# Designs tried in a protein design chat: VH-VL binders against p58978. Part 13

Target 1, 218 residues: p58978
Amino acid sequence: MTNTEIFNKLTNAIVTQDIAGCAKLTQEALDAGISPLDIITKGLSPGMKIIGDKFEAAEIFLPQIMMSGKAMSSAMEILTPELEKTKVEGEEGTGLAITFVAEGDIHDIGHRLVTTMLGANGFDILDLGVDVLNETVIEEAAKRKGQKIILVGSALMTTSMLGQKDLMDRLREENLRDSVKCMFGGAPVSDKWIDEIGADATAENAAEAAKVALNVMK

## First folded at step 5 (VH-VL)

Design s22 (framework fv_retifanlimab)
Fold by ESMFold2-Fast, scan of step 5:
Structure s22 (fold): chain C 218 residues (1-218), chain A 122 residues (1-122), chain B 111 residues (1-111)
Amino acid sequence: as target 1 above (218 residues)
Amino acid sequence: QVQLVQSGAEVKKPGASVKVSCKASGYTFTSYYMNWVRQAPGQGLEWIGIINPSGGSTWLDQKFKDRVTITVDKSTSTAYMELSSLRSEDTAVYYCARVPYKFGSGYAFDIWGQGTLVTVSS
Amino acid sequence: EIVLTQSPATLSLSPGERATLSCRASQSVDSYGNSYMNWFQQKPGQPPKLLIHDASNRATGVPSRFSGSGSGTDFTLTISSLEPEDFAVYFCQQRSNWPYTFGGGTKVEIK
C-alpha cells in the first residue's frame, strides 16, 4: 500500500467515525515507517477538516462530530508517545500552547479539536479548559515569561468575543503582549476581528489552527 | 428584583447629541453584557451594539460605528449610549437589554429597560 | 448581515386556536450544536419580552403553550391554544453573528 493510500484510509476512518479502524491504520502507518507528524497532517487532519466543514454546514450533528473526535483521540493515544520520543530535554521546540474557552462559554467541541491538533503538531499543552477568566490566562502567561508561548482562545458565541478584546487590552496593560503570540478561533471569529483587536491569527477550523499556529511560532 | 431603569424622554434638534442612561439593580452588573436596541415608531427592532461592563469592550453595528459610544460606570452600575449627529431618522424608543453569556442560562436578552423615547425634530 | 424573514405578517385567529409563526434566516444560525434563534413578544407601549431562547428553550415564567422548534435556517414558534393576553407582535432574533438582527414581526390579532 502506498503512503497516499494509507493517508486516504486514515482520512476516511475519521470521516466515517471508525474508531477501531483509525487506531489500527495509525499503528500500521507507524509500522510502515511513516512519521507521526505526517500521519497527523496528511491523514488524520484532512478528515477532521471534512467533518468540521460538514458540521458547520449542518450536514451532520453533535453526535457525529463527537464520534469523529473519538476516532482522532484513539489515533493520538498511539501517536503521542511517538511524538514525545522526538523531544530532547532542554530543546526549545515549537513552544507552549495555553488553550482555553472564554469565560461564560462551555462549548468544548472546537476547543478539544484545536487542543488535540496542537499537541499532535509538537506543542506542549497547558489546557485551562472552558469558562476561563482572562485573569487566569494572564497569570499563567506571566508565570512563564521567557518561554515561547501561544495563547489559543476559542469563543463559540459573539458575547465571548468581547472577552478576547479585553484579554488583548490586559496583555498590553501588563506589558505581556510582546511576550506571547495570540490566536483566536470559533465560528464568529474573523480575520477582520483579529485585526481590530490586534491579535496574531485565526483559523477556519481546528485542522487549520495547528498549521497557522506553527507558522505564527516559527 | 432584577431591573433596568432608563433615563427620561429627550427632544433634540438635528445635529445634536443625546446620551441615554440605563441603571441596573438586583444582579452583579459586571456578570452580564449590555445591549442597546432601538425601535422607530410603528417599526421593528434594530440592534445598535453591545458592551462587556467588566472590561469595557464594545462592538457596534457598522451603521452606528461612527456616531455611537457605549460606556459604563461600574460604581453606579449604569450603562450609557451616546448618539451624535442626530437626524430625524433617529427618532425612536431606545432600549437597553442585558444578556447572560454563560451557557445553560440562555443566550438571549432576558431583561429590558422600559425604553427612552428620543425625538429629533425641526 | 443575516436577514430574518417572518411569515405571515399578520395572523388573525380566535382564542383557543393554535398559532404557528415562521422565521427564516438568510444563512444558518447554527454553530457547534446550538441554534442561536430567540423569540420575543411585544405589546404596545412595552419593551419586548423573551419567550424562547436557543430555538426551543422556554424562558423563565413563560407558559407551556409556547414552544419553539427548528434548526439551521427554518424556525417555528407555536402557541398551542391562544389566550386573550397572547394577541401581540412576535419577533424572532438571531445571535449567531454580529450584527444581531430581528425579523420584521408577526402580528397575532383577534379574528
Scores: ipSAE 0.128, ipTM 0.613, lowest interface PAE 6.3, mean pLDDT 85

Design s23 (framework fv_retifanlimab)
Fold by ESMFold2-Fast, scan of step 5:
Structure s23 (fold): chain C 218 residues (1-218), chain A 122 residues (1-122), chain B 111 residues (1-111)
Amino acid sequence: as target 1 above (218 residues)
Amino acid sequence: QVQLVQSGAEVKKPGASVKVSCKASGYTFTSYYMNWVRQAPGQGLEWIGMINPSGGSTWLDQKFKDRVTITVDKSTSTAYMELSSLRSEDTAVYYCARVPYKFGSGYAFDIWGQGTLVTVSS
Amino acid sequence: EIVLTQSPATLSLSPGERATLSCRASQSVDSYGNSYMNWFQQKPGQPPKLLIHDASNRATGVPSRFSGSGSGTDFTLTISSLEPEDFAVYFCQQRSNWPYTFGGGTKVEIK
């Protein structure tokens, strides 16, 4: 089977909530010599994007997205040791990534992937979890004034995405904007949105997020 | 041999500060986060915070944020935890313990210091 | 913060008996296919000793009679046949997210 065929099958396993199939296909991809990063970026993450889009459109409900999350988790159980083996440790001074999912949003699968990829690429991690108040993010950043910090937020719904603008406004009001870098991701987040709210970056997927974050923190 | 050796017991008055040290040996100091955990007599374990020795970043439990400072001296492979404004409730054995720098599964809290008894009494 | 609840608080058993200890988390400690739950043994006057890491992996030098199981929010530590040196306090601990938290402990005492 070609790499493209394997990637398409992985994507379909996520979308159809095939937990066992997702694990089997992930192992087959590794056995075929495909990198853990490509399996995530080209196979698994596209499936999560599709399921997220369907949830936003009310084509599926919370039980389905949770089952797709289990399929993803079964694949990550296989991939995590491989990622750890191949990861690059960051140099001293890479910085702290404060990771969170916006207030009102409980979609954590993409957030978990981004957090893992940042840690694998040398960032110290402070993971605040899901449904995080902007005030909490501001407080954590303010406590660590003088440290190299990147705020990494995600939102899967347009309503929770608007909270990213509120966070940027609060950073400016508190005179903290120049003390941090800000990277936002999630299905509704675009380069146009980042420009509009005055944040520093976005990334298409979790694998790209680590690369973009390293570039922003240069 | 991997080991963490802590400073000796301290007796302090309420309102004083205490600084406990934890000297690491037998491994690359900057490859592991250093955690601080305390245990009051006859009680359970309470996490205070941690430091990344490489970058100096710290994470503290909210209840300690105003009173605890965690630092490192990389040249001597030593971590420090300073607790200020001491109260009788701070009487406890304070431990340092290492956690892998890497993200993912692994041997977290696999090596602990022997503990430092801090007694706060008037 | 993730709250860990251990039960029972005290378990009175004789040498040779099986011990089963429970730890329940207020929210899942699973992330990226791994359950970030550890188990420690503590004896009087000593620091805690790591027994089990990541729910089910026995630490180096820990006897095979110790085993861990579970995922999500429900975890179990089992000692298949108690030896005299196993009478101690056992703590579960999560490192899924900051702040790291510990359970209240289960004391395994001789009957």
Scores: ipSAE 0.000, ipTM 0.440, lowest interface PAE 14.8, mean pLDDT 82

Design s24 (framework fv_retifanlimab)
Fold by ESMFold2-Fast, scan of step 5:
Structure s24 (fold): chain C 218 residues (1-218), chain A 122 residues (1-122), chain B 111 residues (1-111)
Amino acid sequence: as target 1 above (218 residues)
Amino acid sequence: QVQLVQSGAEVKKPGASVKVSCKASGYTFTSYYMNWVRQAPGQGLEWIGVINPRGGSTWLDQKFKDRVTITVDKSTSTAYMELSSLRSEDTAVYYCARVPYKFGSGYAFDIWGQGTLVTVSS
Amino acid sequence: EIVLTQSPATLSLSPGERATLSCRASQSVDSYGNSYMNWFQQKPGQPPKLLIHDASNRATGVPSRFSGSGSGTDFTLTISSLEPEDFAVYFCQQRSNWPYTFGGGTKVEIK
């Protein structure tokens, strides 16, 4: 089987919500000598994008997204130990990524992709999940003052985007702004918005997120 | 039960400032964004901006960024909109309106204040 | 900014007649399977009142004669049989992007 062939099968397993098949194909890909990062970026992540696009087009509903998320999670349970073995240089100095989706926002496909890419590229992960209060983010950052931390937030709607500005203002008020780096993503987030709120970076997609985060943390 | 009550009518001279209040009751003030909208006599509705009462963060339409300040007092569940450098074309009824910010919520501007008439005359 | 165009500007109708109001957006207001288009009714001396949210959902207490339809850029508000209290100005409003914008309004008037 070619690498392209196995990547297409992985993508299809995500799209068809095949939890057991996704896990099996992930193990077969590892056994074939394919890198954990390639399995994620070339096989699994494309499937998550397809399912997200289908949800936006109202071709599928929330239960299908949840099931595709479970398929992704089953693959990540297999890939996580392997990612620790295939670490890229700089991992010890990379830092902690605290990842979250803004309060009021439950769309986690983009968030899961970003979190996965950060972990694959040497970040320690503290994933706070979806619908996260800014106060919770502030508390987690305050507990770790003096550590290398990047806050990685997303907002998938303009109605939740204002929370990113609120988070930046709270970091300044709490004297935590210089203790962390801040990267925000999501469809309404632009370079102009990042400049306006005084955050450090944005990434257009999950594949670029890890590269941008690494540059911000050096 | 749930209501927004605004301050009374104001008459101002060109160049002055006006500050309109909007007092919320019957719900958790910090769980909804507060928006400001105006309507000139016989004209349509124009959105001014929004505030998150929890953290005080605001977003304002470009037309208003240099003249409008939106604030909140959480202890009194009151939002304020201050408009400076008043011109005759600022004569309008000014409304506050709440909106849920949670994804999947069905309402935008479900509860409105009664309106505050601001007249700018020389 | 998303521009909303309402037509016609004025509808002159009698009680019992059907009213059909149009709202067109300069770009899609759809996201994640939902159309972020709302309809408001405004009577003289009163603030706007929410009628329809998310294209087709009636707000609490709104009579069944009011219905909304559409997706993407084209939306319609229908009043199946006008009652005397329905003579008012109707505005569409999008909440898909900031700045939030309103249509210019359609006045439904008697005669």
Scores: ipSAE 0.007, ipTM 0.539, lowest interface PAE 8.5, mean pLDDT 83

Design s25 (framework fv_retifanlimab)
Fold by ESMFold2-Fast, scan of step 5:
Structure s25 (fold): chain C 218 residues (1-218), chain A 122 residues (1-122), chain B 111 residues (1-111)
Amino acid sequence: as target 1 above (218 residues)
Amino acid sequence: QVQLVQSGAEVKKPGASVKVSCKASGYTFTSYYMNWVRQAPGQGLEWIGVINPSGGRTWLDQKFKDRVTITVDKSTSTAYMELSSLRSEDTAVYYCARVPYKFGSGYAFDIWGQGTLVTVSS
Amino acid sequence: EIVLTQSPATLSLSPGERATLSCRASQSVDSYGNSYMNWFQQKPGQPPKLLIHDASNRATGVPSRFSGSGSGTDFTLTISSLEPEDFAVYFCQQRSNWPYTFGGGTKVEIK
């Protein structure tokens, strides 16, 4: 089977809410030598885009998109270890990445991609998940004062992006700013915004995020 | 199925305030952010602000922050935009438009209200 | 704020002709593998209608003659063969940075 045929089958498995088939096809794609990132970006993500567009058009309803999300999650459980197999120990590694999606933001595909790319590039990962309160991020950073830490936040909407300023302000107020690096990404996040809030970096995409994070942690 | 239905046209005097409503139906109201955009006659589109209906948090364009309040009533699936201290330059059609925040979808203003004409004249 | 510049301001064309509309951003609208540029069509007395989202994705029900392309700061909307109903104003819109901004519009009118 060609890579294009495998990608099309993966996309169809997501669209048809075939949880077991999606997991099986993902393993077959890995066995065929296809990179985990290509499986995600060329096979799985296109399916989620199609199902999302259908939901927006009221052609399908919440139960179908939730089942497609479960199919995607089952595939990610298979792909995550492959992306992380070069992970190094924290004592000799690049540091700890605390990853999260901002309060009020429930998009997790970008978050999962960034998190897995960081792990694949030598970071230890503490993944706080989605819809994470700034208080939780502050608490986890405070518990680990003295460790080499980067906070990696994602926001895909203007409303959740402004929470990044609140997080930076609180880090300064609690004397934690010096003890961490901060990288924020997402559609509304710009270099100008990063400079205005006094964070350390942003990245254009999930693959670039790992490269930028490594540079920031030097 | 999915609709945003806005309140009717308003005529106001300078210095007054106006409150425009946008009633949503056919989808889960709290799963979408609600944006407000205006268009002066014959002119382009100008973004005013956005509200997260789930928590009520708002972000506004700086030029409107002192005069605009955006609110929601979850029990009626209705968003409101109130603009105070009206000037003749505020004469425009005001639109509500939804945007998703959900896994797997593109971020776009996919459904718009029909628009509410607000005329400010003495 | 990101400034969007659309050109030309007006295109005078006949049915069957190709229309090419440009939108240039003052800074990149790309993030996390996506170009956050949308295109809308507006006819007199109507709200804007979404045509293209995220640079190149046609919205549901939009005819295949409409296509979007570009990345970073340079974006194009193409109508391969104009139909009578396509004569309208077209706006680009970015959602990469707050505040969200729109271009000034390109009017496609009958020659």
Scores: ipSAE 0.000, ipTM 0.432, lowest interface PAE 14.2, mean pLDDT 81

Design s26 (framework fv_retifanlimab)
Fold by ESMFold2-Fast, scan of step 5:
Structure s26 (fold): chain C 218 residues (1-218), chain A 122 residues (1-122), chain B 111 residues (1-111)
Amino acid sequence: as target 1 above (218 residues)
Amino acid sequence: QVQLVQSGAEVKKPGASVKVSCKASGYTFTSYYMNWVRQAPGQGLEWIGVINPSGGYTWLDQKFKDRVTITVDKSTSTAYMELSSLRSEDTAVYYCARVPYKFGSGYAFDIWGQGTLVTVSS
Amino acid sequence: EIVLTQSPATLSLSPGERATLSCRASQSVDSYGNSYMNWFQQKPGQPPKLLIHDASNRATGVPSRFSGSGSGTDFTLTISSLEPEDFAVYFCQQRSNWPYTFGGGTKVEIK
């Protein structure tokens, strides 16, 4: 099987909620010598994008995206240890990533992937988990004023995305905006939205998130 | 009247630094991102970086990260781009351009400065 | 980085003719239902002027003869009937991914 065939099968396993097939194909890709990063960026993440787009278009509903999330999670159980082996040495003072999600199981999987990629690329991690109040994020940032910090949040729905604007407004009100960088992700988050709320960046997928975060922290 | 007015032409020797200014008027300075773009004679456009004037946070193209500093002075609504260790290849017209971040306004370089010619020669 | 390839490099046309300019991206510039491709016009001695944002939206004050289309990796700028003031260089620009990049330009010149 060619690498392109493996990537296409991985994408299809995510889209069709094939949990067992996704794990099997991920192991086959590793056995074929494909890097963990390529498996994620060229196989798995494209599938998550497709399923997210279908959900936004109301072509599928919450149970299907949750099952696609489980398929992704099965692959990540295999990939996370391999990713840690390939950790790139970060530059001195890369910084702290404070990672969080407003809600939901599918967000948890994508969030864990982004968090793992940031850690593998030299960031120290403070993972606040899911269903995190903006007040909690503000408090953690305030405790570390003067340190190199990037806030990394995600949202699946438009309503949760509006919470990102509230967080930006609160950072300004608390005189903390200049003390942090802010990167937001998730299906409804776009470059337009980032500019509208005055945040620093977004990334289309978890692999790009690490690259973008490193650039933002320069 | 919305305007971006840049400083005048500069002639520098290799190894020197240049600082170009971009003065904004006619709008709320902190409500728009400010980008810097250059164009070498007869060539295309090359993005350098962007600053959020509200927070002063910047992001730069990797090619420029060790030579470029972008800053703002909110009291005068002026953005600055400083390029150090100049080379002959840095000869170009340098533009500032704003990007709106109000929702629904479109995200694009909608207003540009007139450009500043920087010539690097011995 | 995303590489933008514009073709042709030069279009030699007469006033009243249709101009069709192409921009091809090395990878998709689509994200979350939007195509982050912009078009600019530049005349000698002037800064670029925004014509089209997000593939197909005309900027304020841009005449209706200018239209943009496309998605993914293939984009087109069309000028339905060239006016004398339309002879200029046109650049495409993507803002889907960091760093933002521009195409090499297409020069529309009088035949």
Scores: ipSAE 0.000, ipTM 0.409, lowest interface PAE 16.3, mean pLDDT 81

Design s27 (framework fv_retifanlimab)
Fold by ESMFold2-Fast, scan of step 5:
Structure s27 (fold): chain C 218 residues (1-218), chain A 122 residues (1-122), chain B 111 residues (1-111)
Amino acid sequence: as target 1 above (218 residues)
Amino acid sequence: QVQLVQSGAEVKKPGASVKVSCKASGYTFTSYYMNWVRQAPGQGLEWIGVINPYGGNTWLDQKFKDRVTITVDKSTSTAYMELSSLRSEDTAVYYCARVPYKFGSGYAFDIWGQGTLVTVSS
Amino acid sequence: EIVLTQSPATLSLSPGERATLSCRASQSVDSYGNSYMNWFQQKPGQPPKLLIHDASNRATGVPSRFSGSGSGTDFTLTISSLEPEDFAVYFCQQRSNWPYTFGGGTKVEIK
């Protein structure tokens, strides 16, 4: 099997909600020597984009997109230990990263990869998961007022991305904005958007996310 | 500027090992994969393998899996390729080449080292 | 292994002429609208230089006279009007299959 064939099959497994097939193909890709990041970005992510686009167009509904998320999660269970092999300790006192995917969004591919890279670079991690309410993020930040905290959020749909502005507004209303740093990522997130909502940074990919977060937390 | 600088030419006897270095500058070393490619005199290019400098994971062409080790030293932003059990057909120019990596994007070998000539002769 | 076959092996042209170089893959290098085919230029004593990535995207700093096209198994590199510095060997490379492979090269030489 060629890399292009395995990537196509991985994409199809996500789109067709083939949980077992996705896990099997992921292991086969690793056994063939394909990098964990290539499996994610060239095989799995394209499938999640297709499903996300169909959901935004109302061609499919939440149950289908959640099943595709389960197929992705089965692959990530296999890929996470491989990514952990790249773990490197950061400096003492780096800070806490509170990681989450915006409310209404179950695309955790970039989120899990970014979370893993942050942990490998010395951040303590509080991973809130996917479909996270802004209220939950605010509550967790408020519990830890006075700590070095960076909020790391992802959104892969325009509707869930708009929730990032609401989060920034709530941080200001609750007098928490000055207590945290905020980094957001995802396909619709741009430097212009970050500037408009008054967040601190965006990350283009998982490898750069840790570097950007360290620079923001200086 | 982005630059990859490789170690100097090597002359080795059959059965020996050679270790070639590739020092990176002008970019964040751990944010790009490092590939190794060789070219025998007057012939085409042959891919050897790749390393992720972030954690040291490597992926090699099956032809080289038993004889090649790729490593990195993050403190000096240097990648190394060691080839053991040298044969005359291993005589080639060995190149390192970086790969920019962006989520959801393809990638290509955009910056190359100047090459290291390894000659295997009796 | 995906085998890449480049043709012609040698192309003899004069400055100002159009060069058309072909690369054929033994199996498709496409996935969902993307073609994992790259093109490199190599001059004597120098490392390869990236010209085109993913079939048709020109690399930074590469002159507009270079263009790539194709999908599936058939790819073309075109140089619309040869400059003296364009006489070199050109290699195609696929990233769709492990191991990554290169074509045998097409030498573009002055007539």
Scores: ipSAE 0.000, ipTM 0.414, lowest interface PAE 15.1, mean pLDDT 81

Design s28 (framework fv_retifanlimab)
Fold by ESMFold2-Fast, scan of step 5:
Structure s28 (fold): chain C 218 residues (1-218), chain A 122 residues (1-122), chain B 111 residues (1-111)
Amino acid sequence: as target 1 above (218 residues)
Amino acid sequence: QVQLVQSGAEVKKPGASVKVSCKASGYTFTSYYMNWVRQAPGQGLEWIGVINPSDSKTWLDQKFKDRVTITVDKSTSTAYMELSSLRSEDTAVYYCARVPYKFGSGYAFDIWGQGTLVTVSS
Amino acid sequence: EIVLTQSPATLSLSPGERATLSCRASQSVDSYGNSYMNWFQQKPGQPPKLLIHDASNRATGVPSRFSGSGSGTDFTLTISSLEPEDFAVYFCQQRSNWPYTFGGGTKVEIK
């Protein structure tokens, strides 16, 4: 099978919620010598984009996107150890990434990809999960004042994106803003938005997120 | 101020069709899905279906998919639910209710219309 | 379809008393660390009003006396101290699976 064929099959497995097929195709792709990153970026992520677009268009609903998420998770169980084997060795003291999805938002797949890529690139990870209160983020940062910390937040909806501004305001109020770096991502997040709220960075996709985070922590 | 305002009560004969309107104001109409829910007198709530006002795509409960059409008019920020082949058991208050679209939290039906009573009798 | 069973059907209480309402699902409504169970209040002649979303989160403007708890298949709505305006019918609703379904309702009535 060509690389293009296996990527198309992986995309289709995500779109059709084929949990077992997704795991099998992921293993076949690894056995064919395809890099874990290419499997994610060229096969699996395109499927999640299709499913996300369909959900936004009300062509599918939460149960179906959850099943596509399970298919993705089964592939990630296989890929995570492989990503760890091939990870770029980070500089000593690269830092801690505190990863979270904004309050009111349960978008997990992009968040998991970003978290995995950060870990593969030498960050220590504190994953707070989804639907995370700004107060929880502030509290975790405050406990670790003096450590190299980057806050990595995602928002899929415009309303949860507004919570990123509230988080930045709260960091300033708590005298924590200078103690952390802040990188925000998600469909509505733009360079203009980052400038407006006074955060440090955004990235186009999960693969670039690790590269951008490393640059920010220099 | 966010509001959903529905059309007035209707009385129909069995076999007829009814079209209920829901006019939205105070928010970006194309940024929220519009759902339809009904409630028979003294009974519980029953979900009918949903429309994405941005592209007019619909998803309907299997019970209704052969009898219900949901449409929108973006120029007037109005959603419509048409139910055909009416039966006496279709007598109910019909509600429109909005929901945020995106994978993520939010609400199942954060803002509701006032309801439209549809009575089907011979 | 997920069937939601609410109990009791009717609670007769006085203002100031605590109300505890149950909703049980025929299968789990949990995913991604979240429970897709919502609670609505309905008064005669009015549409339902969202009180609690995702098991335990109060909707905007909802008084702190309302709280939700539970996960999986077993959920509770609690009103810590009933006010006169709280006498209404309460419905649970799941959005974990198609079709969206509602419980039969619990009527909280004045004693």
Scores: ipSAE 0.000, ipTM 0.409, lowest interface PAE 14.7, mean pLDDT 80

Design s29 (framework fv_retifanlimab)
Fold by ESMFold2-Fast, scan of step 5:
Structure s29 (fold): chain C 218 residues (1-218), chain A 122 residues (1-122), chain B 111 residues (1-111)
Amino acid sequence: as target 1 above (218 residues)
Amino acid sequence: QVQLVQSGAEVKKPGASVKVSCKASGYTFTSYYMNWVRQAPGQGLEWIGVIYPSGGSTWLDQKFKDRVTITVDKSTSTAYMELSSLRSEDTAVYYCARVPYKFGSGYAFDIWGQGTLVTVSS
Amino acid sequence: EIVLTQSPATLSLSPGERATLSCRASQSVDSYGNSYMNWFQQKPGQPPKLLIHDASNRATGVPSRFSGSGSGTDFTLTISSLEPEDFAVYFCQQRSNWPYTFGGGTKVEIK
């Protein structure tokens, strides 16, 4: 089987929501000597782009994209340790990303992709999950005052964005705003919204999120 | 039974302020956003703003930013909308309406108050 | 702000007839495969009642004769066979962006 054949099979496993097949093909690709980065960029990510485009076009709905996300996640569980092996020994830590989905919001796929891409790009991860209270985020940040921290929050609905404003207001009230960087993502989140609430950044997609976060943490 | 009950009709003079209440019952108050919408006699619906009851944060339409304050009292499960510097153009029925913030639960104004008529006349 | 234009302003129909109501948005209300367009029914002296959420999903307790369709900027509410209680004003509403906005309404009245 050629590398192109392996990549095509990985892409198809994501598109067809084949969780077990995706994990199996990912391990086979590693065993064939294909780099973790190539498996992601040439096999898995193309599948996520296809399924994302279909979701945006309303050709599929949230349950299907969530299943594709599970297939991607199963592959990333295999690839993440391999990506860690490729880090240059003695490099300074990038910082800690505290990742969460806003209180009341249960969108998981975008959150998991962002969290995974941040980890793959050198961040330490504290993943608080979905439906996370602002109080919990603030408590975790306060425990770690003095560390390099970026708060990475997602809101996939316009209604859940108001929670992001609340979080920023509370960080200021508790004298924690200057101790962290804040990046918010999700379809309704815009540069104008980021400026309005006084956060640091937004990113268009999960792959871009890691690059933006690295720039914010410079 | 889930319901929103609003305060009674108000008659105000130009330049006065009005504070309308919306008491929630039959559900967890802090699990839903509370929106305010008005409707002038014979006219369409106009969105005023929203409050996040758990944290108290608000978002207001730019038209109302300088005159409207939305607040909540969690102990009584009541939302309030206060409109100041009243003008005759503010004569309208004012509604509160809830929105769930959980994805896939039908994000829409699913339960509305009965409305409060505010009349501004000299 | 997203402007919603409803047409026609008035539909004069008889019971049993099909009603088709249009709502056009000045920009797309779609995101992540969902269309953030809702439909409400309002009768005199009453608050609006939710009929359709997210373009095509019928609200609980709403009769099957009501259906919604469309995506992007062009949306339709259909009542397959008008009942006497369906003569009312219908509003579309977008929740894609703040401020939330409503259409001007379509009045469905008895011919």
Scores: ipSAE 0.043, ipTM 0.581, lowest interface PAE 7.3, mean pLDDT 84

